VHH binders against c4kar8. Designs and how they scored, part 231

Target 1, 263 residues: c4kar8
Amino acid sequence: MAELSTPSPASPAPLDGGRGDELEKFTLRGARQILQLLQDLITHRGLITAHTGGGHSFMTAVLKVDEERGRVVLDPSPDPQANRRALAAPRLTCVTQLDGIRIQFPLVGLGEGQDKGRPALFAPLPAEMLRLQRREFYRLQVPLAHELSCLLKAEDLARKPVEVSARVIDIGAGGVAVVVPTGAAEFVIGGTLPACRLALPDGEPIELDLEVRNLNRQTQRNGTEQLRVGLRFAALPRAADTRIQRYIFKTERALNAKARGGL
Key: E = the ipSAE of ESMFold2; O = the ipSAE of OpenDDE; V2 = 0.75 times the mean of E and O plus 0.25 times the DockQ between their complexes.

## First folded at step 14 (VHH)

Design na22 (framework vhh_7n9e_1; at its last look DockQ between E and O 0.27; V2 from the best seeds 0.00; counts 0 for: pae E 5.6 > 2, unsure alone 63.1 < 65)
Fold by ESMFold2, look of step 14:
Structure na22 (fold): chain B 263 residues (1-263), chain A 125 residues (1-125)
Amino acid sequence: as target 1 above (263 residues)
Amino acid sequence: DVQLVESGGGLVQAGGSLRLSCAASGFTFSSYAMYWGRQAPGKGREWVSGITSSGGSTAYASSVKGRFTISRDNAKNTLYLQMNNLKPEDTALYYCARELSSWYDEGTAEYFQHWGQGTQVTVSS
């Protein structure tokens, strides 16, 4: 049989699209897309953190886009030192959110002046904007009482196959996050863990392939080390998807009923 | 403190091979998973391959699977990338890296947290 014969990645389930890093698919470079996104920030009155370097930043906003002159108009800081740092910086890294989506873009060539009698900062339109759509799938925080677990088939420090029972801390249609003791197994971002088993309360465990998406090392108050592992479902059969969605739905309704009932 | 120094790039004809090296210093190399990334002219950075701290498990981008092999020598604090059957689309500045941002759980702009200056690979024809 397949899967268990391939401890190295044989191939994660492909997603549509060509080659590139993960951030490239979130990078907008079309002039019309950039103009529309800047206009959306204006319409939603998005506050922007502008980083000037050296750990310094200030709050600003896009006041308007001047398409005729190919530039963006920003709100200056009331702090003159912040404005001086911004004008001296080789680039300004702007960070904001729109509908919970993180937006980031560089501005170079910042200048000062006035816009219809009000002080303003000006810069050429950015050549690119990053829009990180973090909400690919909703993620339920698993109640501690459920003690949901996932059996991971990985390798230990000695390169021997190991099965690690990992506690599931959140779950969504696209994946889970789990915790394991440090040293129980080794992981690499992009690696595939074939034939893992996700235990849900309502039946036999689900066998599925998982892809490692993030690794966060944590030290608990008592000095215990653990590793938070973000895992994406590489391929999710429809029956498994249905069971996961049912678990999420029932758990959310139960939590909401407790909140309304005052329990 | 952290230093990563890539070498081994060059000009090669399509179908050829190159072996890249990355010398690491300023941290305990054997404690970290390590990665290769690349950036073609005028394009964004792309993840290429990763390897666990022990070297027991590896991961590859679909575009290089079967052609590239990542490895490490923890005694020499060195990471390697063997690139075979090179194609013109492999032309890029190649970087080694210690840490990557997650794309599905975290919304940061950082693709690599620690990387070197890179080594140029150019594949003709």
Scores: ipSAE 0.132, ipTM 0.635, lowest interface PAE 5.6, mean pLDDT 78
Fold by OpenDDE, look of step 14:
Structure na22 (fold): chain B 263 residues (1-263), chain A 125 residues (1-125)
Amino acid sequence: as target 1 above (263 residues)
Amino acid sequence: DVQLVESGGGLVQAGGSLRLSCAASGFTFSSYAMYWGRQAPGKGREWVSGITSSGGSTAYASSVKGRFTISRDNAKNTLYLQMNNLKPEDTALYYCARELSSWYDEGTAEYFQHWGQGTQVTVSS
């Protein structure tokens, strides 16, 4: 009569491990992958926001990857104070975007010097780079031909309720980016816009609540200023989510087919 | 040049109150939404509160909602943060910002564009 040893219940994995594990899926640690991604940043002349701590940051770019010396060369700030802060910081947090994907990486051991007779900042190659490829972060650039719009319910400068029709420039599972004329309405990051209407090509507009997550003022070539508003879906019904996902998928396929010469 | 100068920080006991001020210059203050952020020791930057250019709408982080009140005086080019029922967890360097960028991912760092050095708030137990 062999006593079947009841397997001891596996201790629940600490909840903190799950978020860390999800982030690990998007973390590049391979030397070759890191080098390739840095090279891609160089090729695309991607602007990088380097955070030095204390709420301070400056704009930079990767100028060169020195594989022999195991270092990255950065463009210094035109602001000497920013450079001093950068050099004094124990760690830089570099944030950029490539092809709509957020990239984040730390740099430690920053130094100053010259590269080919020009002032430059130097740091050892990052040990890791975070590339957020989550589907929820993917943003489809909306084709101009689709003319997606979002009716925003907001307040004007006089604190009166207004409805603003905004052009959707990109869309993802988590939200939309729109453009509005400057002064059309007031927005604040963290604010909620209730009962907005997202117009998709496939049917009736979707009513949804939006949260303001990003505001960027942009000056156009013609000198006109516009406001880019990043909006998160605060409450999205499942049916609406399905429609949005279907639209994204269909549009991506069409764009890819066109790019391959099929349309 | 854009300048933001924070003041009003200090040492306070838990349950106490402080009022922070941010003096703005070098830009049309009344044309911009303004924000408060903070950075606790060893932690990342966090958004605290925002207010529209006219002051008509406000937003708050969940951690400070009901305790903090953001306001502004456009005639004085000054932003305010009334902080009530302060907690040790509110201990941080507080700074004002004209622009804030955030990301959808909760795990991603938010960053502020500010031109001041901040004001230290310390809440003792």
Scores: ipSAE 0.607, ipTM 0.845, lowest interface PAE 0.7, mean pLDDT 85
ESMFold2 (binder alone), look of step 14: mean pLDDT 80; pTM 0.808

Design na23 (framework vhh_7n9e_1; at its last look DockQ between E and O 0.04; V2 from the best seeds 0.00; counts 0 for: pae E 13.4 > 2, placed apart)
Fold by OpenDDE, look of step 14:
Structure na23 (fold): chain B 263 residues (1-263), chain A 125 residues (1-125)
Amino acid sequence: as target 1 above (263 residues)
Amino acid sequence: DVQLVESGGGLVQAGGSLRLSCAASGFTFSSYAMYWGRQAPGKGREWVSGITSSGGSTAYASSVKGRFTISRDNAKNTLYLQMNNLKPEDTALYYCARDYYSEWYDSGYDAFDIWGQGTQVTVSS
């Protein structure tokens, strides 16, 4: 009579709030990664919006990471009321940006004190940090030296077919961002641009269909307006995908080498 | 595929009202803060309003505060914008957009990362 061991009911996965499975890929939980990211914030003097709840927030910055004590030091608000709210809040939601990437992290257990004789806020190191890439795919910033271009087949305001040569700003496995002169063509989000040509340094242009995913008008310092167009690869042949991935990989490697002092 | 589809736009006289809807699909709607933005002719996109994932908090651009009301029905995967006392300067293509894991909409970040085709609102003087 083999006692059928009734499988112990799987403990209900902690209902950690609706952080959709999609966010997990952007969540840093490694202590080293967290520390590094915090240090990067310090280095870049990144301003942080600290949300205290109830629609209230204040601007702060990470002043120091105290690894020994496992805490982060924040710049208090010049507004005493904001600081009081912060201290009373069960959690701060800190939001910032580094290199165009949104960073969000919670701080719990906030306290006040002094750091080097100056008022400061203290909190335990965050258990997790979200590095949110708004894009589905990592995108490489295209070095100016590579001068990638994409010939867009679009329509003008009169729905006349036009070809626009666009500079590629960034590229990823899923698409490209390009810059075009304002008024060069009409773009509609969700629209498809058929038979476009992406020029890579390593060979013949890649013919591909592009889907417009985002549009951002940008004013340059010189007052010139440009349109940034985010484009998704609607249908990418496998060979093309491989070429794009190879380009990204090679370029990243080169950039990293350069950043490390490599020639 | 993530999709946002705006509706409810149209022609309205100054002082009139419209209610915009945004139907969301392809993602867990209730997990995202949502935004309304707009783009007037010849202008860039601007943020109009935001609402947290739960709907517990809302924010508005100064230009629309007191006139517009953002709301959401998570069960219906739908975002709403009630627009009252419309002005000619409100004429724009209105977009709904999502933000990743944002409980807060006032971060100053561009919320226009994923949005629909927009719905045209025209306010006649």
Scores: ipSAE 0.000, ipTM 0.226, lowest interface PAE 13.3, mean pLDDT 82
Fold by ESMFold2, look of step 14:
Structure na23 (fold): chain B 263 residues (1-263), chain A 125 residues (1-125)
Amino acid sequence: as target 1 above (263 residues)
Amino acid sequence: DVQLVESGGGLVQAGGSLRLSCAASGFTFSSYAMYWGRQAPGKGREWVSGITSSGGSTAYASSVKGRFTISRDNAKNTLYLQMNNLKPEDTALYYCARDYYSEWYDSGYDAFDIWGQGTQVTVSS
């Protein structure tokens, strides 16, 4: 009889819905690579979001690596409830960024103790660390002066059709990322938005079908809520693809010319 | 705390139907998109379907499209999955999930951190 596996209910880690093998090329498993990356986090004083499950997390940092004992030492939370959740969790999922690259690693076997007389959290060194370069496919950052927009045909909270003019923040061969105010429309990951219109500066808008690939709910520094929506081109006619590639090429060359300077 | 409780699983013959429920508590259910996932024996987790917070848009994995229907009742804080024409390949632990940190992964299908304990569906020939 087959062994049944169940997911960890407390883990904040994403579901492995067919993505796990694609992440392998970003996964560090060598002991020396892991130690070096942890040391880089210490050196850059990287702040880490530690997810304990159930939508809970706390901010921490790697204080040091104890190579003699094979342990990593973490800064405990000032909130005792957060520390209790972390110690009770079967897995602590740590997420941070170093030089614009997202880093994720699990810690198991978390314990409490003292480090030079101060409270600290301890765990064995992680067996793997994900060093994720989400933009491994080229994406042009759209200049604000171009005012690129994409008209999205979606639905509002009341399930009524709504058109949302979303600002395009990046564009590549396979899709765009846009920003909309939170609540302007409802999106679901995997949902299709048919007959959207991408406005490029040189010509008429392009009609295209988009698939929602990711959603990021963001609070700006001023408290404004916005939603970053990652959209894939579902099927892109050859003429539309040509126009998008031409826009990217011309804009990239113009930006490179300005970066070189001159009068 | 946040709770998601799945029910409605069981043993069913191929070609049969089941309706799964997911009762939500501890958060504002109507503010979140919700998802169903499954894990077959010896396999990784598979995304099955999703629905917007209002219920106005839905999405399905190709393996279930046309046979499964996701729905929600925001007044009852409940998510549903109607499963028709079940096949032995549909045998899995089914769980509901709330979206979370989809931005820190390049794929939106991978970004759920809150899910229930699941309900077992077993489809016999």
Scores: ipSAE 0.000, ipTM 0.300, lowest interface PAE 13.4, mean pLDDT 76
ESMFold2 (binder alone), look of step 14: mean pLDDT 81; pTM 0.824

Design na24 (framework vhh_7n9e_1; at its last look DockQ between E and O 0.28; V2 from the best seeds 0.00; counts 0 for: pae E 4.2 > 2)
Fold by OpenDDE, look of step 14:
Structure na24 (fold): chain B 263 residues (1-263), chain A 126 residues (1-126)
Amino acid sequence: as target 1 above (263 residues)
Amino acid sequence: DVQLVESGGGLVQAGGSLRLSCAASGFTFSSYAMYWGRQAPGKGREWVSGITSSGGSTAYASSVKGRFTISRDNAKNTLYLQMNNLKPEDTALYYCAREWSSSYYDEGTPEYFQHWGQGTQVTVSS
């Protein structure tokens, strides 16, 4: 009578551990890899959104990697207030994209100084850089020539319904990022914007519900403040999904062709 | 300096109710959306609820929708979370935040809070 040892039920792996583990696959921790990626950002003059906390961010770029001193040099904001926030922040979260791949890295210990007689921000080299290679995270930077827009249905500060035409700055399978004038409407992360309209170049606008996933107040180089809103497609019809994917594909192809010296 | 002080937590039986408060100082409270999050033992931070600066719009995690109500009093610089029909799964350290950020537009949970308090412990017994 062989006692069938009932296999002990495998404790369900904590769901949060899985996401962490998934992110680890895309996290670079090697010094050489980090240096190379930073150098690539320099070479491509990649614009970086630096998040300083409190919903604030500014546009910057990696200007130099100082390997000898183990530091990265960043372009300061033209807004002194943004720089002050950056310097006061315990952590700077830098977000950018290179070749359609999202890159995210933290900077800690930010300082100000001069590089070759020009104002600059300095930070120790990041200990890690996240390079998201998964297709689901891909966001196409929308060419300025395409002028994609999204009509947002929201509320203003007086709780009055308002429609805001927002420029789409990036688009992916899961959502869009848009920019709106500061004060044009109120948003809350997790909030739903119903019956919005996404305008693509290839036809009639797509009606869809959007969920607010990210809010960032950004100071532009010209000193103008704008609100960047990250929006998830809450409900996307299959036909709309197909159109979005087609747009992304066509645009990427065109951009790549142009980059190769073609049309 | 931005300060957030949570209060109102405690031990409650399943099915019970609590009201959390968050006193805000060091910034223009009425100019910011505010959020509640929680962290259960051994789990990551979880977004619970958000409210616009004016209080005109609110959002809730699916796990608390219909049970929790977020509100604010801008004159008092105070954020509230009314929690009804509490469940053991609601046991967590609750904290308020001025900012909740997600690195990704399509992710289910924002990755980090900024400017949160020390939190208030909510324990729901079965």
Scores: ipSAE 0.677, ipTM 0.874, lowest interface PAE 0.7, mean pLDDT 85
Fold by ESMFold2, look of step 14:
Structure na24 (fold): chain B 263 residues (1-263), chain A 126 residues (1-126)
Amino acid sequence: as target 1 above (263 residues)
Amino acid sequence: DVQLVESGGGLVQAGGSLRLSCAASGFTFSSYAMYWGRQAPGKGREWVSGITSSGGSTAYASSVKGRFTISRDNAKNTLYLQMNNLKPEDTALYYCAREWSSSYYDEGTPEYFQHWGQGTQVTVSS
């Protein structure tokens, strides 16, 4: 079958989900994001290493997502022992890559059956998926039409508190870059801006503390100066991380779909 | 064009103090945030401290916080670094800068160092 015609590179061993806080910022729990990520794996024919425990694993793929029944359908192994181990395991840990990004998710309650008369493995949809997007390698360019903004609580030249609505030009898991008019507020690398508000399209703005990491003056064609400010998220709650990752994921997919729509 | 001239370095025993100065010319000093950086032998350049254009806010590397104080006098176009309780690991060439990239950079912007002087040597002995 064409969906499984070429094997993917071997995935690394599973990351330990019990190591908590370091991985939590990369853990997706939103049902819509999980469904879309599984569908992307199907579309890109992602080959998955399914770990059954005891150092055993087998190669599989997601064949489809059954939204009505709330389950995922997997390709069984041609090795009957691998299938028996998978069915006996309390948890199946699936590891794969999508466009160079590591994906990991657990499946529990695995069962066997048929799909369109062919043998298949079934499990409830995972409650979480790890999408390890490393901050230093990825920054989403925010489309101008989104008009994404961040309200900065800073100080002006008279050392008075000031609120500046800054346009977000790019966003990643660990921070944003914004632009402000020169002179609207003072910034210094290493300084902190408490209680800023990042406005995302879905839900209420996120309150977060920001640390200034980069400052760059830019002169536009009309001679107007603006300041590009690179800001790191500090002390970001889990729910805020999830919402930011959802925005990035959804926007990334929409931009990729537009890139394909010219054919 | 832009000139920055550092002074005030020297040899000092651990626990001692020094005050560095940076004389600025060739630009409107009061319009810019200013920074101190340092470079120890065989190591990369390291951000030390920064101060806003008005002097209203400051920031410090964790290794110097509580010991170093950055300040500025906009009427004299001069930046200062008061260094107290100096340690041997503070030994470095110290320089001031108007524009700076830091070693804790994590957002993919290319690292650059612009508009800095020749520096002033600080040597801290045990």
Scores: ipSAE 0.251, ipTM 0.707, lowest interface PAE 4.2, mean pLDDT 79
ESMFold2 (binder alone), look of step 14: mean pLDDT 80; pTM 0.815

Design na25 (framework vhh_7n9e_1; at its last look DockQ between E and O 0.35; V2 from the best seeds 0.00; counts 0 for: pae E 3.3 > 2)
Fold by OpenDDE, look of step 14:
Structure na25 (fold): chain B 263 residues (1-263), chain A 126 residues (1-126)
Amino acid sequence: as target 1 above (263 residues)
Amino acid sequence: DVQLVESGGGLVQAGGSLRLSCAASGFTFSSYAMYWGRQAPGKGREWVSGITSSGGSTAYASSVKGRFTISRDNAKNTLYLQMNNLKPEDTALYYCAKEWSSSYYDEGTYEYFQHWGQGTQVTVSS
């Protein structure tokens, strides 16, 4: 009587989110890990930028972790309006840095109250915290002495193809941030810019496809509006990747040498 | 003040269709890219689709590409999302957003709306 080993139910196929898999390695979901990281933020008095939506944010800090009640205590803003926005927001996006590592986590269910007689904000413990190590997401600030540019192929407001020469402000293995004049072209997050040209100092421009990942409108001190565009390398040939990495490495080395009083 | 009011959500069977609308006010609608996002139960907010201010370019998450269509009527200050061939995995609260921000270049990073409405619930039954 051969005991038919009932095949163990196939673990549900990981959801196709290739995007999700890379994030998972940087996402903390364990209660103990989350508590520890929050405690570390307390210990280091880490300032947190809390985004409330609508383009608004305020500075806060984790004051306490209440494990018994399963909540985090935050420092309220000195601006009552910011606190009202925070309380009205369905979600806070908290961003901070600890030991050079960017940390991002959501808070949901924000409330106000008092902690030891002082005004405080309360939220349930985050279900997850993203911890991005610099090594994998390092972005080199492009020195002003280096004229890196990216020729963007986009569309204008009239839906006509335009080429916009954009200054590269930072570069990493995964992409570039550029600045363009407001109104020079239309961009949409998630959109693809095909056959763009990244100019590096060491040779001919690199042709590549770019994906828009971030848009940030900035007003300069002179009152001029600029658009910062974060762009991911959508398809990067190996040779191009090597050139980019070489540039980053060489530039970092030079900057470090200069900072040490060298050259 | 920026106001976004989503509508058109509801209960639908798998394979069905819905059309969401977002009425915008309090800003020059035709000057801004608009977006749809969604939040499934127990999950974070995710980007679904975007459209440029002129409507000339559109973008879609891989999960909805070929099924969803974003459009806008600037004269009516209204954003639309046509959702076809709906799946249970599309069950979520859908948000209209004036601007979408991301802190990182990489896929899977946290993204948030600069401005969003209260959302409209879409439930897809199996």
Scores: ipSAE 0.701, ipTM 0.875, lowest interface PAE 0.7, mean pLDDT 85
Fold by ESMFold2, look of step 14:
Parts: sequence; structure tokens; C-alpha cells
Structure na25 (fold): chain B 263 residues (1-263), chain A 126 residues (1-126)
Amino acid sequence: as target 1 above (263 residues)
Amino acid sequence: DVQLVESGGGLVQAGGSLRLSCAASGFTFSSYAMYWGRQAPGKGREWVSGITSSGGSTAYASSVKGRFTISRDNAKNTLYLQMNNLKPEDTALYYCAKEWSSSYYDEGTYEYFQHWGQGTQVTVSS
């Protein structure tokens, strides 16, 4: 039976392809390796964020791999506009995580059709897939029950200071991703948000400076739009870094325990 | 049909100034953050500056901070880049962009998602 439907936060933004030589060690190019990784995504029902460019993305999943025809089959969006953007895009950049490992792969030549009588999206198998198991790139997906937030000090449309309490959807050694309602504040890539406060479950909030690295408008499964803001930590004091690592470690242990007994 | 048309480039001696313009059409200009990027010969693209939709906040690459000033006139649908104290390393094709993205791990490295103009060439002689 399908898993209970809960709202899920979007996956992290795509990695910059201009740093390809640093990523080569994590890049799979063998046909058998690619097929196996795609099958792993199917088996685990991995939620995939498909980026169409222009700051737009939609949620999808790999439904099957058609090895005989050399194609991957994707779940279309319930939003027809998202599907139209995907079909018009020169490439689709798919991002997901599997067992804490970031996975990213491009699809080109996306087409529409049917699979077993249901609408589906099709593409040739990717020529490469990135499987990034490196501590610096790891992002813990924050459980909804933790209700982690980050108070952002930004500006509204009238150029007035505003404080926005933003839900933290992932956290890693170098930063967080948060979601805010569209229009709650203005952000610009490269902008600095001084004296923000990251609220972890234990202890006082951490005061830190954040730099905006990524901005994406994302349409959720329920049709609402959110702005996903990727934020880099400025130089962290050692105590703040320790608290963040402790939160990540404790949460991973709790998630691992649930995975053993949750089926 | 989104269009961005850059102008104001040219040949200038080191230490000089230029003002770039980007005329925007085909979208609600005042609703978007806007960016300048550049590409030097034989090099990758470099993010230069960004400005929020209202113009209330700006950001600059460290290589141009203090020398370049981004601004916008939402009534004229125009983005500007005032470039002072130009250096030979500022020689590049300059583009404006409606949207821009970067990765978490790659400090300062940017690429644009949307670019509709040919750019405007800035050449700074030593």
C-alpha cells in the first residue's frame, strides 16, 4: 500500500555544474550502475525535485526504468503548467536523497505519453548520475515534528525591516534551507541577512549571519506556492557548529531507530 | 516574450567609468530581483551584482564591491550598473539577468538561468 500522504519539503537546489572536476569522483557513468541507482530510487519511492530552470521546479518520482527501450518513466505533476514547463525545458535537473546521500541527474529529451494507460513523462536514460557521499554536501531533512525555525531579518516590499519566522526544511554543516510564503520578504542572491536566529530544540537560539545562495519558487502537492531560500552560514563560532552537529547526529540516530521498527 | 537588452559598453582606459543599462520588457519588471553577470574571454560566467525588486537591498561580488553600483528604475523598466575605477580584469561581456541561482557549497560561483540579450562588451585598456 502507498505511504500516507504528508506534505514534504522540497529537495535541495541543484549543484553548480561549473565545479564538475571536483564532482567527478562521485559521478556514475556506467549503464549498469545507472540502472541500479534508478531502481534503488524506485524501490525506496524517493521523492524527486525536478528543476526546469528559471527558478521553477516540481515534485516527481521515477515510476519505472524501461531497459529494453533505454528510457526512464517519471510521474507527471498534477499541475498542468508544471508539466508544460518541464516539456519545454532544454533539460530537467533531478535532485533527491537516498539514505542521506545526495543524488542528482540530468534528463534531456523529455516527452509525454502514457504508461499502462496513465499519463507519464519519458526521457532517455541519463548518461551520468551524481551520487554525492561527502560530509560537506550532506543535508539532513528536518522532520516536520521538530518544527525547526529560523528567524530571518530581511526587508519587505516597502523597504522596511521585517522579521520572518521561516521553517527549516534541511540543515547541514554549511547552511540551511528554509521556506517562506511568497511575498513575505525580499531576497537577492548574494545578499546578507545579519543577526538571524536559528532555533534548535535544545538550548537558546543561535544568532548567526546568513548569505542567500539560492531562491526557488516551488509549487507544493497541494497547489500552494512557497519560496525556498538556501542560506549559507557565515563563519560559525565553534560552539554553534558543535550544537548544529549534535542536532544532526541526534536526529539521524532517531530516524535510524524508526526505520528499523517503522514498517 | 521576455526581453533584456544591454547597452552602454565600450572601450575605456583603466581608472575610467562606464554606466551600463538593461532595458526590460515582456514581464512585470518591478516584481523581480535583477542581476548583472559577466564573462571574460576564455573564462566561465561570474556573478557581479544583484538588486531586490524594490531596489531596497543590493549585493556585490567581492571583486567589484566599492567600485560598482547597481540600481533600477522601475518606472522605466531599466536596470543600471555604474562602473567606476575600472581595471583591465573587468574586461568582459556583461549580461543582465532576471533570475539567478547558485549552489550551497560553491561560495561566490553563480550562473544565470535566464538571459535574453547578447550582452554589452566592456573593454578596459591598461
Scores: ipSAE 0.311, ipTM 0.747, lowest interface PAE 3.3, mean pLDDT 80
ESMFold2 (binder alone), look of step 14: mean pLDDT 81; pTM 0.827

